# VHH binders against von Willebrand factor A domain-containing protein 7 (VWA7), part 23

Target 1, 194 residues: von Willebrand factor A domain-containing protein 7 (VWA7), of Bos taurus (Bovine) (q0v8j4r314to507)
Amino acid sequence: ASSLSFVLDTTGSMGEEINAAKIQARHIVEQRRGTPMEPTQYVLVPFHDPGFGPVFTTSDPDSFWQQLNEMHALGGGDEPEMCLSALELALLHTPPLSDIFVFTDASPKDAFLTNRVESLTQERRCRVTFLVTEDPSRAQGRARREVLSPLRFEPYEAVALASGGEVIFTEDQYIQDVAAIVGDSIADLVTLPL
Below, E stands for the ipSAE of ESMFold2; O stands for the ipSAE of ESMFold2 at other seeds; V2 stands for 0.75 times the mean of E and O plus 0.25 times the DockQ between their complexes.

## First folded at step 17 (VHH; framework vhh_7xy4_2)

Design j3 (from i6 with Q100E; at its last look DockQ between E and O 0.89; V2 from the best seeds 0.66)
Fold by ESMFold2 at other seeds, look of step 17:
Structure j3 (fold): chain B 194 residues (1-194), chain A 120 residues (1-120)
Amino acid sequence: as target 1 above (194 residues)
Amino acid sequence: QLQLVESGGGLVQPGGSLRLSCAASGFTFSDYAMAWVRQPHGKGLEYIAYISTGGGKTYYSDSVKGRFTISRDNAKNTLYLQMNSLKPEDTAMYYCAREETPGWYYFDYKGQGTQVTVSS
């Protein structure tokens, strides 16, 4: 059994990120229908500052779509966010040998969890792919005289590497296109004849 | 009150060297990661180097890697930047910056900076 497992930032760009997740899910479901690789489970873990979760799990794609459609912005949080905590929760509820997709516009405030999450991805044999709507090379912060280090995303890179996934940086306007391409690649991988 | 004072800038020929200093006061210097950032005249801010609290981890941007060395002396509350093989592209105002929240890699720069000018 495979899962579509999503970890979604809900603090500001929720519409763009949730729509990207819906596009990816539709591509995977339609391309995999009637095959042994059809998703049997859907996992959703939202995060925001200061909270994350709860986990939502279903075997019914319609219930999953309803949950996504009902998800609303929880107000602004600071930057960074509780991404790794949400990812840990998702890993605990995702079947082994599944892909987990993380949609965020921010670096993590809980980077101390990096090694624990790396170990969990390897124990669960799950591949983690991050879609990040932020330029890691941007140096100017939003606050006066604040500068941002590109090192702020190293926790995501470490987790992705440990899991066999990757970190994809894109702009808000392109996240839906990027998510579709990633979804097509996953669908191609699992639906292509050997 | 937090204070960062940069010094050691000046005019230097291409290929030359300079050593910048940043004197820190008003906080426990050894508890904070530090960085150097620069701003060329009329251009955007560039993050160029990082050093962890104890000095065990460093980072350099591609534009300065192999030519610049960040270091710190926690007993003297001083951050340093050794700049070798200087190029005209290194001409900028240089600022030291302190990590605002540990582990977030967000930095504040408060000083007036020190000007480095590389020309022949």
Scores: ipSAE 0.578, ipTM 0.835, lowest interface PAE 1.3, mean pLDDT 83
Fold by ESMFold2, look of step 17:
Structure j3 (fold): chain B 194 residues (1-194), chain A 120 residues (1-120)
Amino acid sequence: as target 1 above (194 residues)
Amino acid sequence: QLQLVESGGGLVQPGGSLRLSCAASGFTFSDYAMAWVRQPHGKGLEYIAYISTGGGKTYYSDSVKGRFTISRDNAKNTLYLQMNSLKPEDTAMYYCAREETPGWYYFDYKGQGTQVTVSS
């Protein structure tokens, strides 16, 4: 009666996050196939700079697994990405009362969509949880004299709050453990060591 | 040519106050959010404060909240940082920074900065 819906940053820095999504998906697919808890639909929306999509939907967990296995990082850094556009597309294809998981290491360049995405999460009654592999307090960017504000993730916080979800910041090496906890239990009570 | 020129730094005792200024030129100042950042000698960069284009929204890091006030005068193309209750830990080079793309919260600083030294 619900969907397993992933919005996945496919920039070149996202290898661990893509692997975490694969692990979470395999766990859910293998554990729940043929049970009442089996998702009725699977949604995958990749994003990167400058684009997002296409959306992939299926009712077949094996097809979903294959699509995830074909995902590859496309290159790029920790620059802003089209996350909210991809999330909007996922919301339009996700059944009501579903959880949507977003995997990224970057802030959004499409933050002007924040209010529209907030409204969609509430209209569709979907809960959005962001798994972010970046320290929001990091101030030094990749380029010479580039400064990163901790406010850069406020759009994700606003969407999560509006939807009843959360934003979880962790390091690359811990994202797989965090994804498993978020998928099956109370993730905000478990802090992984650094 | 885009320029940001910081001034107002100096030597001050603990508990004292300073007011930093940042004169902007070469761009439409009122179109950009601005920030103050600092770098203690031999340490990493610290993001201190933020102000939106019209001044209606501000943000402060926990290390300065309640002691520092960011403000701007769009008619004079000038950004300010009022620093009160200064501590030795506030000793650093201070830079103003301009948002590179509106809404992204990525900032760039160009100036030489202004040194603030807090010591007994």
Scores: ipSAE 0.577, ipTM 0.830, lowest interface PAE 1.3, mean pLDDT 84
ESMFold2 (binder alone), look of step 17: mean pLDDT 87; pTM 0.879

Design j4 (from i6 with T101E; at its last look DockQ between E and O 0.93; V2 from the best seeds 0.72)
Fold by ESMFold2, look of step 17:
Structure j4 (fold): chain B 194 residues (1-194), chain A 120 residues (1-120)
Amino acid sequence: as target 1 above (194 residues)
Amino acid sequence: QLQLVESGGGLVQPGGSLRLSCAASGFTFSDYAMAWVRQPHGKGLEYIAYISTGGGKTYYSDSVKGRFTISRDNAKNTLYLQMNSLKPEDTAMYYCAREQEPGWYYFDYKGQGTQVTVSS
């Protein structure tokens, strides 16, 4: 009765992250097909500045794979992004006891939602793992004379902690390998009773 | 019309102290979180300190934690950085920066900065 749910930043900078989501989804779908651990539902929520959604849901893993395979980065946007709004939408459409994976290179501009999303992860009993292709210590912004604080990612850390997941910072060139390793760990996990 | 004017830099010996000031104008100072950043010559920017609008939350990078203190006086539209136990590696141009949007932790610096040089 569980779902596999992806929240994907589709801003024009996100080509490698979208590919990593495709690899992880393929890995999980192939590993779980025909087993008791096979997800019963699949959820996909894209986001980019200024919007998020729509949500895509299916019970068919092949349809989910096809939807992911057709996704590509859209141009435009700025940082930060509406990540927490997209995650909230995913949580509302994800059955309990599910894993949600968030792929982004940006901090949230909707950080005021942090407490609400924390509560929703616990209410829905969903584990949220963030795969972030950014060095949180990077101080130089994209614009001239722009500086970035490492504090910008604290909302993701708070949501991950509340849900029993984690935030993984990596580089674009490694995110596909990291996503595969995270997917393998979940596929190999033995769930204890009670 | 937004203006940030840094002052208080200079030449100081190792172990010395300086107090930097940042005079703000052209916006409601008390509505914005503020930061200090520095750039050593020939190196990248370093984000070193943060203070929230009311002063209740602060952050320091590991390189300055315990030695520097950020503060603000909202009545005087002024941000401060008290720098103690200065070391040669603190030599840099120092800038104050204003948060772009509340809660984003993205900052702009606009002033010319103030040079701090720590040398024996």
Scores: ipSAE 0.636, ipTM 0.868, lowest interface PAE 0.9, mean pLDDT 84
Fold by ESMFold2 at other seeds, look of step 17:
Structure j4 (fold): chain B 194 residues (1-194), chain A 120 residues (1-120)
Amino acid sequence: as target 1 above (194 residues)
Amino acid sequence: QLQLVESGGGLVQPGGSLRLSCAASGFTFSDYAMAWVRQPHGKGLEYIAYISTGGGKTYYSDSVKGRFTISRDNAKNTLYLQMNSLKPEDTAMYYCAREQEPGWYYFDYKGQGTQVTVSS
């Protein structure tokens, strides 16, 4: 049995990212319906500045869809977020052999968790894929005299690599289309059930 | 008060070399990763080099990789940029920048900078 798990950044204008998560979840669930690979558990963990959680879990896909439909963006900007803390929480509540999708527009401020999260993905045999609506090469920060390093996303790359997933960078206007394509591709990369 | 003072800029011929310094004060220098950034006149900011707290890890943008070397002396609270094989496109105001928080890879530059001009 497997889970479909979403870790969602709810800051700023993340409404389109939340919509992309809905589209991807629908594609994955419908593609797997009636097969041995249909998810038996659904997990949702929101995060924002300054916090993350709570965890929402259900075995009912309709309840999961309803929870996603009621999710709304909170305030905030393009600043580092507690993404790895939320991902750790999702991994602790996600059954083994599951797909976890992370939607964010920001790098993590809790990068000290990188090694622990890598280990947890391997213990759980969970594949983690990040959809990021930020140009990793952007150098100009939002504050005056602020500059951003392209190294800021390396924690996501490390976690994705350890888990067999990937980090996908895209633009806000394309994230719904990209999420649909990623959902179709990942549906072909299922882990065999025990 | 945190202070970063850049120096060592000047006029240099193409193909020449220059060494920039950044004197740091008002904070524990060895606790922070450091970076060099530059801004050509009338153009956008460019992140060009990074060095970790102990100096064991470095990064260079593609525009300067192989020609520039970042280094630090934690005993002297000083950051350096050795610039070799200089080109006219390296002409810019150069700033050193300090990491805002460990591990965030967000940086602030506060000094007046030092001008580097590469011209025949």
Scores: ipSAE 0.657, ipTM 0.877, lowest interface PAE 0.9, mean pLDDT 84
ESMFold2 (binder alone), look of step 17: mean pLDDT 87; pTM 0.888

Design j5 (from i6 with D31S T53G G54S; at its last look DockQ between E and O 0.93; V2 from the best seeds 0.70)
Fold by ESMFold2 at other seeds, look of step 17:
Structure j5 (fold): chain B 194 residues (1-194), chain A 120 residues (1-120)
Amino acid sequence: as target 1 above (194 residues)
Amino acid sequence: QLQLVESGGGLVQPGGSLRLSCAASGFTFSSYAMAWVRQPHGKGLEYIAYISGSGGKTYYSDSVKGRFTISRDNAKNTLYLQMNSLKPEDTAMYYCAREQTPGWYYFDYKGQGTQVTVSS
């Protein structure tokens, strides 16, 4: 009995990711009813450049659904975003032994937080899974003569690994299906021996 | 007034070697990560190699790993790419690129590039 915690990139390109978070939340609640993994608390932290937060916490799933449904893509915004700052805030408000899901299409601008967030995932014993709608091998940037390194997502890989989670790269059209599969898998695998 | 000037390209036979150089000016070279990227004729840009500002961390794409070596000489403000066991698919315009913001892994290339052609 722990928390279901979402960290959501609300940049204007994130409409499908926000919908995937809604679907995953419903899926996890339904599949975990009557099990030790059933959530008793819900945490939501949005982020977009230049800001992140505020954190929203509730024990009421209807209140959580209402808050999540009020989330909308806010504006265009460009990569990168304040993902690790939002994740740190989520970790500070998430009970121990919980799953945290991060939805984004962007690499972090706050990668200097990577080691701090890694330590916090282990201190809180929270598993962090990233769902990223971007091809890490894509080299062509959006600006003229801009190139992107596949290394730009290493901070997410490091945090996921430290926490026992993973980073899943997918396309916009598939993220809802991937989120459902991850929700099913995590329900059976979230048990850590002491 | 940032400048990046690539050189060392040319025509080589398959299996041959080339060493590319990139002369940098207008910024503190050792403070920035650098990369090599290439663009084959009529195709998209490919990110192929990375080196940190100190030279302590490197990365290679799978297409060049084991055959290419990135290096830098911070005293001479120069980036290098040693290319061995060249293949026809390595034929491309090669550019050096500088990191826009440390830690973001976003790069810009500004030079004219240097052409590498691998053909019998």
Scores: ipSAE 0.625, ipTM 0.858, lowest interface PAE 1.0, mean pLDDT 84
Fold by ESMFold2, look of step 17:
Structure j5 (fold): chain B 194 residues (1-194), chain A 120 residues (1-120)
Amino acid sequence: as target 1 above (194 residues)
Amino acid sequence: QLQLVESGGGLVQPGGSLRLSCAASGFTFSSYAMAWVRQPHGKGLEYIAYISGSGGKTYYSDSVKGRFTISRDNAKNTLYLQMNSLKPEDTAMYYCAREQTPGWYYFDYKGQGTQVTVSS
């Protein structure tokens, strides 16, 4: 009664993150096919500024793979995005006791949803793990005289903590390696030794 | 128009103290979170302290935690930075900054800054 659920930032800067999500999905699907741990549902929610969605759900791992494989980065940059809105949609469509993976390079612009999303992760008993390709300590913004606070990622930290997951910060060049490690860990989570 | 004017910098010996002020005008001061940032000569910006609009939440970078205190007086539209136990590495131009949109933690600084020089 578990799902494999992905929330993917599809802005133009997210090419490596989208590829990492494809690799992680392939590993999880192949590892679990035909076993008791095979997910019963697959959920995919893309987001980019200004939009998010639609939600894609399927019970067929091959359809899920095809949907991911056809996904391409869209326009836009490293601006704040509607990540929590997309995550809310994923939570509403994800069965209880599931893991949700979020891939992004930006902080959220919809942080007013933080408390609502925290509550929803606990009601749905879903673990949320964020893979973020941004240095949270980066202070220099892209605009002249713009400064970025490390506090900008507090919403992700709060949601991850409430759900029992974590926020993992890494560089673009390492996201695929990190995604593989996280994918291996979740496979062990649903296979409890007796 | 939005204005931020820093003052209170100067030359001080190591171990000394200074209090910086930032006079704000052209916006509803109490509605915005504020920050202090600094730039050592020839180096990048460092985000050092934050205070919420009400003053109820603060944050400090590890480089200044325990030595610096951010505060605000919303009746006087003024932001402060009390700097104690100053070190040569605190030498920099200091700017105050205002949050662009509440809750985003993106800030703009506009003033000329105030120079702090810690030297024996």
Scores: ipSAE 0.634, ipTM 0.869, lowest interface PAE 0.9, mean pLDDT 84
ESMFold2 (binder alone), look of step 17: mean pLDDT 87; pTM 0.878

Design j6 (from i6 with S61P; at its last look DockQ between E and O 0.91; V2 from the best seeds 0.71)
Fold by ESMFold2 at other seeds, look of step 17:
Structure j6 (fold): chain B 194 residues (1-194), chain A 120 residues (1-120)
Amino acid sequence: as target 1 above (194 residues)
Amino acid sequence: QLQLVESGGGLVQPGGSLRLSCAASGFTFSDYAMAWVRQPHGKGLEYIAYISTGGGKTYYPDSVKGRFTISRDNAKNTLYLQMNSLKPEDTAMYYCAREQTPGWYYFDYKGQGTQVTVSS
């Protein structure tokens, strides 16, 4: 009845985030293997500038693992990405009452989708958790005389709040440990109420 | 043709106040969110304040919250920063900045800035 869904930023700096997604998926699958709580579907949506997708779905955890292992960082940098478009696509393919994890190092360039994605998380009853490997307080941009606002991540915070999830900011060297902790917390929280 | 001209800086004692102004030209001022940033001598940029196009939303980091107030007059194409309870740590060059693309929260500053020096 439930799904495990990943939205992965595949820009050139995201190797650690892809590994963190693998660790989290392995932890969740092993905790629930052979139980009624085992996810019945797996969804993967990559994104990078300028595009996002395609959606990959499977009911087989081994096929999901294989797809994740075939992911590798593509070109690109720290510029804003099409994260909310990818998340919308994931939400449309994720069954209700599921967890969606988003891995990125960049703020969204498609922030105009924020309200639409918020509504979709509530309609689908999906919890969205963002793992972001960027310091939101970093003010210095890459271009000369460019400055970055900490508000640039507000769209992720709004979506997470609407869904009952969270935005977690961390550094590249810690992302795998953070992903494991988040995976443990999800295992504790995801129980069938009766 | 896009211009942002800062003014109103100067020397002030700790605990004093200053009001900075930013005169904007070469674009439709009311269509853009605006910000103030500062750079202490030899140090990195610090994001100081944000104001939305109509002025209905503002933001301040903890370092200046409660002491600084951003405002705008869209009829006069002017952005303001009221700075109260100034501290030596507020000494910096101050720049006004315009949002590049709505919703990205990436800003550009163009002017030479206005120096604020807080010293006794």
Scores: ipSAE 0.660, ipTM 0.879, lowest interface PAE 0.8, mean pLDDT 84
Fold by ESMFold2, look of step 17:
Structure j6 (fold): chain B 194 residues (1-194), chain A 120 residues (1-120)
Amino acid sequence: as target 1 above (194 residues)
Amino acid sequence: QLQLVESGGGLVQPGGSLRLSCAASGFTFSDYAMAWVRQPHGKGLEYIAYISTGGGKTYYPDSVKGRFTISRDNAKNTLYLQMNSLKPEDTAMYYCAREQTPGWYYFDYKGQGTQVTVSS
């Protein structure tokens, strides 16, 4: 009755986001195997500058693992990316009442989509959780005399809030551990009675 | 060309107040969101305050919220920072900054800044 849906920034260094998605998928599948909450569908939407997509959908966990293993980090930087466009696409292909996990190291360049994505999460009854490998308080940009505002992540906070999820900021070296913990918490929470 | 000139800094005792100004020229001031940033000596930059083009939205990090107030006068092309209840940890070079791309919250600072020193 649920989907395991991932929106992955493929421009992250050394593929941290891709590896974190693999870890979380393993935890969720193992925790839910043989139960009513076992995912029946898997959705994957990559994004990078300048593009996003395509959508990968499968009902086979082995095919999903294969798709993830064939995904390669493109490298690059932490410039704003088309995250909300990819998330919108994921929401359109994710069954209602599902969890969507977003893995990124950058703020969105398509923040004008924020209200639309908020509405779509509520209409679809999907919970969106962001794992972000960036310190939101970091003020120093890459270019000389460039300053980054913590407001740059407000679109993610707004979407997470509207959907009942959260935004988790962590370091590159910890994203896999955090993804495992979030996967365990989400599985445990959906097991609890209402 | 684009210019941002900060002024109003100085030496102040803890608990005191200062008002910083930023004179802007070389662009249409009212079209850009503005920010204040600071850099303590030997430390990294800190984002201090934000104000939208019309002044209707402001933002402050917890370190200064309730003590600092950003404002703008679009008719005079001037950005302000009112700093109250100053603490030694507020000692830094202060810069005004202009947003690069609307909605991205990436800013550039161009001026030499103005030094604020808070000490007993």
Scores: ipSAE 0.634, ipTM 0.868, lowest interface PAE 0.8, mean pLDDT 83
ESMFold2 (binder alone), look of step 17: mean pLDDT 87; pTM 0.883

## First folded at step 18 (VHH; framework vhh_7xy4_2)

Design l1 (from i6 with Y106R; at its last look DockQ between E and O 0.93; V2 from the best seeds 0.73)
Fold by ESMFold2 at other seeds, look of step 18:
Structure l1 (fold): chain B 194 residues (1-194), chain A 120 residues (1-120)
Amino acid sequence: as target 1 above (194 residues)
Amino acid sequence: QLQLVESGGGLVQPGGSLRLSCAASGFTFSDYAMAWVRQPHGKGLEYIAYISTGGGKTYYSDSVKGRFTISRDNAKNTLYLQMNSLKPEDTAMYYCAREQTPGWYRFDYKGQGTQVTVSS
C-alpha cells in the first residue's frame, strides 16, 4: 500500500515550487489511476518558519489535489527553515515503500534532526527526493555581507542518500519540468529496493 | 562590537606561500564556526574554507583543496589560512567570516579584508 507524500516549503518565494508539486501530483495520479501502483494514501505537510504542519492525509486523490490547490505562498521566509521537522512528520504518517517529495528553496535550521530522519527513512522504507530551487554553490547571501556555505544542504544529501533518493538542485523556471521528469522516473522505481 | 581583522596579505610570486590571520574580538570565538571567503576584483564572492568550533571538521572548495589549510587557535582568538602553491587566480581580497547561528552554515564577514596578489 503505497503513499504519495509531499513536504512543501510555503514561504513567499515558493510559488513556482508549489505549482511544480501540483503538476507532479496530477501527473502521478493520472499515470497510476486504475493500476496496481495507484497510491492508496496521500500526505501533505507544509512548513514555514517558525512552524510546520499540520499534516493532511487522505485516501482520495481528488481531495489531495484540491488541498494542494488551496496552498499558497505565505509571507517572506528566513533561511533556513524547519524542513526536517516537517519531513519527520510526513515520515510518521507515510506507509512503507512510499515516495516522499520535498520542495524547498531553503536549507534546514533543524539539522540536528538529520540522523533521526535518516533512521526513520530506513525504518519506514521510504524514498525521499528533494527538489531544491537554490544553487548550492551560491556564496552571496541576500543580506548585506552574508555568505552561504554549500555545506548548508548536506543534511538533505544525507537523508536522500540514506533513503535511496536524491537531491536535485534546479532553478525556479525549470522546477515544473524537473518535477514532471522526476515523477516519471520515480514511478518506474517505486517497486525497487532503495 | 564584533570585530574581525584580517592581515597577512601581500604580493607573492606564483608557487609561493602566504599565511593569513584573522583576529577576532567582541564575541566568544570558540563558540563559532569560521570561514574564509575571497572576492577577486570585479567578481563575486567565493566561499573557500570552513572550520568547526573545535577545529575537528574542515571544508575546502575545489579551487583551493590540497593547497590551502584553514586552522584556528581558540586560546588566541585567531583564525588562519595557510596558502601554498599560489596561482594568479588566487588574487583577491580575502575576508574571514563568522557563522550566524550554529549549524546553519550561513556566515557574516565584517572586516576590510586583506589583499593577496599573485603575479610574476
Scores: ipSAE 0.659, ipTM 0.871, lowest interface PAE 0.8, mean pLDDT 84
Fold by ESMFold2, look of step 18:
Structure l1 (fold): chain B 194 residues (1-194), chain A 120 residues (1-120)
Amino acid sequence: as target 1 above (194 residues)
Amino acid sequence: QLQLVESGGGLVQPGGSLRLSCAASGFTFSDYAMAWVRQPHGKGLEYIAYISTGGGKTYYSDSVKGRFTISRDNAKNTLYLQMNSLKPEDTAMYYCAREQTPGWYRFDYKGQGTQVTVSS
């Protein structure tokens, strides 16, 4: 009764991340089709500022693949997004004992949801792994005289810790390789350069 | 209307100390987390310290941890940075910055800054 569940940031800066999610999903679907490890449910929740959702669920891996192929980046930049709202929605639709993968390049604007999402990961017994294509030490924002704190990713770290997952920071050029490694459920993750 | 005015910089010898101040006006100071940032001449901006609205949470970059102390006096609308054991690499223009939206950890700086120069 496990699920393959993706929470995808679809802002205009997320083209490589969306493609990485497609590659991870194709690899998992093709590798596990017809085996005991085949997921029984697939969940997809897109998000962007200001919105998130809708939830897409299916038991058909081919239908899931087609939904991912239709997904395209929307407008926007690396501004804070509704990541935790989308993750909450995914958790409500994901069966227990499942992995949820979150792809984003930005910190959350809905950090007030952190404790609620932590509790939900534990109630649903789901492990949440974040794949983040942003250097957390980057201090210069894109707007004039804007400064970014590395603390902006603390909500993701807290949710990952509560769920038994992790936050992986990587660069756009490596996210597809990292996503493939994480998607294979390999016990030992090989860390790629940031 | 919104103003952040940095002061307290100057020339100091290595190993010396300075205390920077940031006078805030035009907004409710106690509602906003604050930060100190610095920019060495010709180099990139560095985020160095953070303090929450009530002062209960602080953060320091590795480059200043153990040597600098951020503090605030909400009654005086003033942010401080106590800098001890100063090194030549601390030479920079220092700015205070206000959080844009609570919980985002994104900041804006607006003042002219205050120059700190550490040399013999």
Scores: ipSAE 0.662, ipTM 0.871, lowest interface PAE 0.8, mean pLDDT 84
ESMFold2 (binder alone), look of step 18: mean pLDDT 88; pTM 0.899

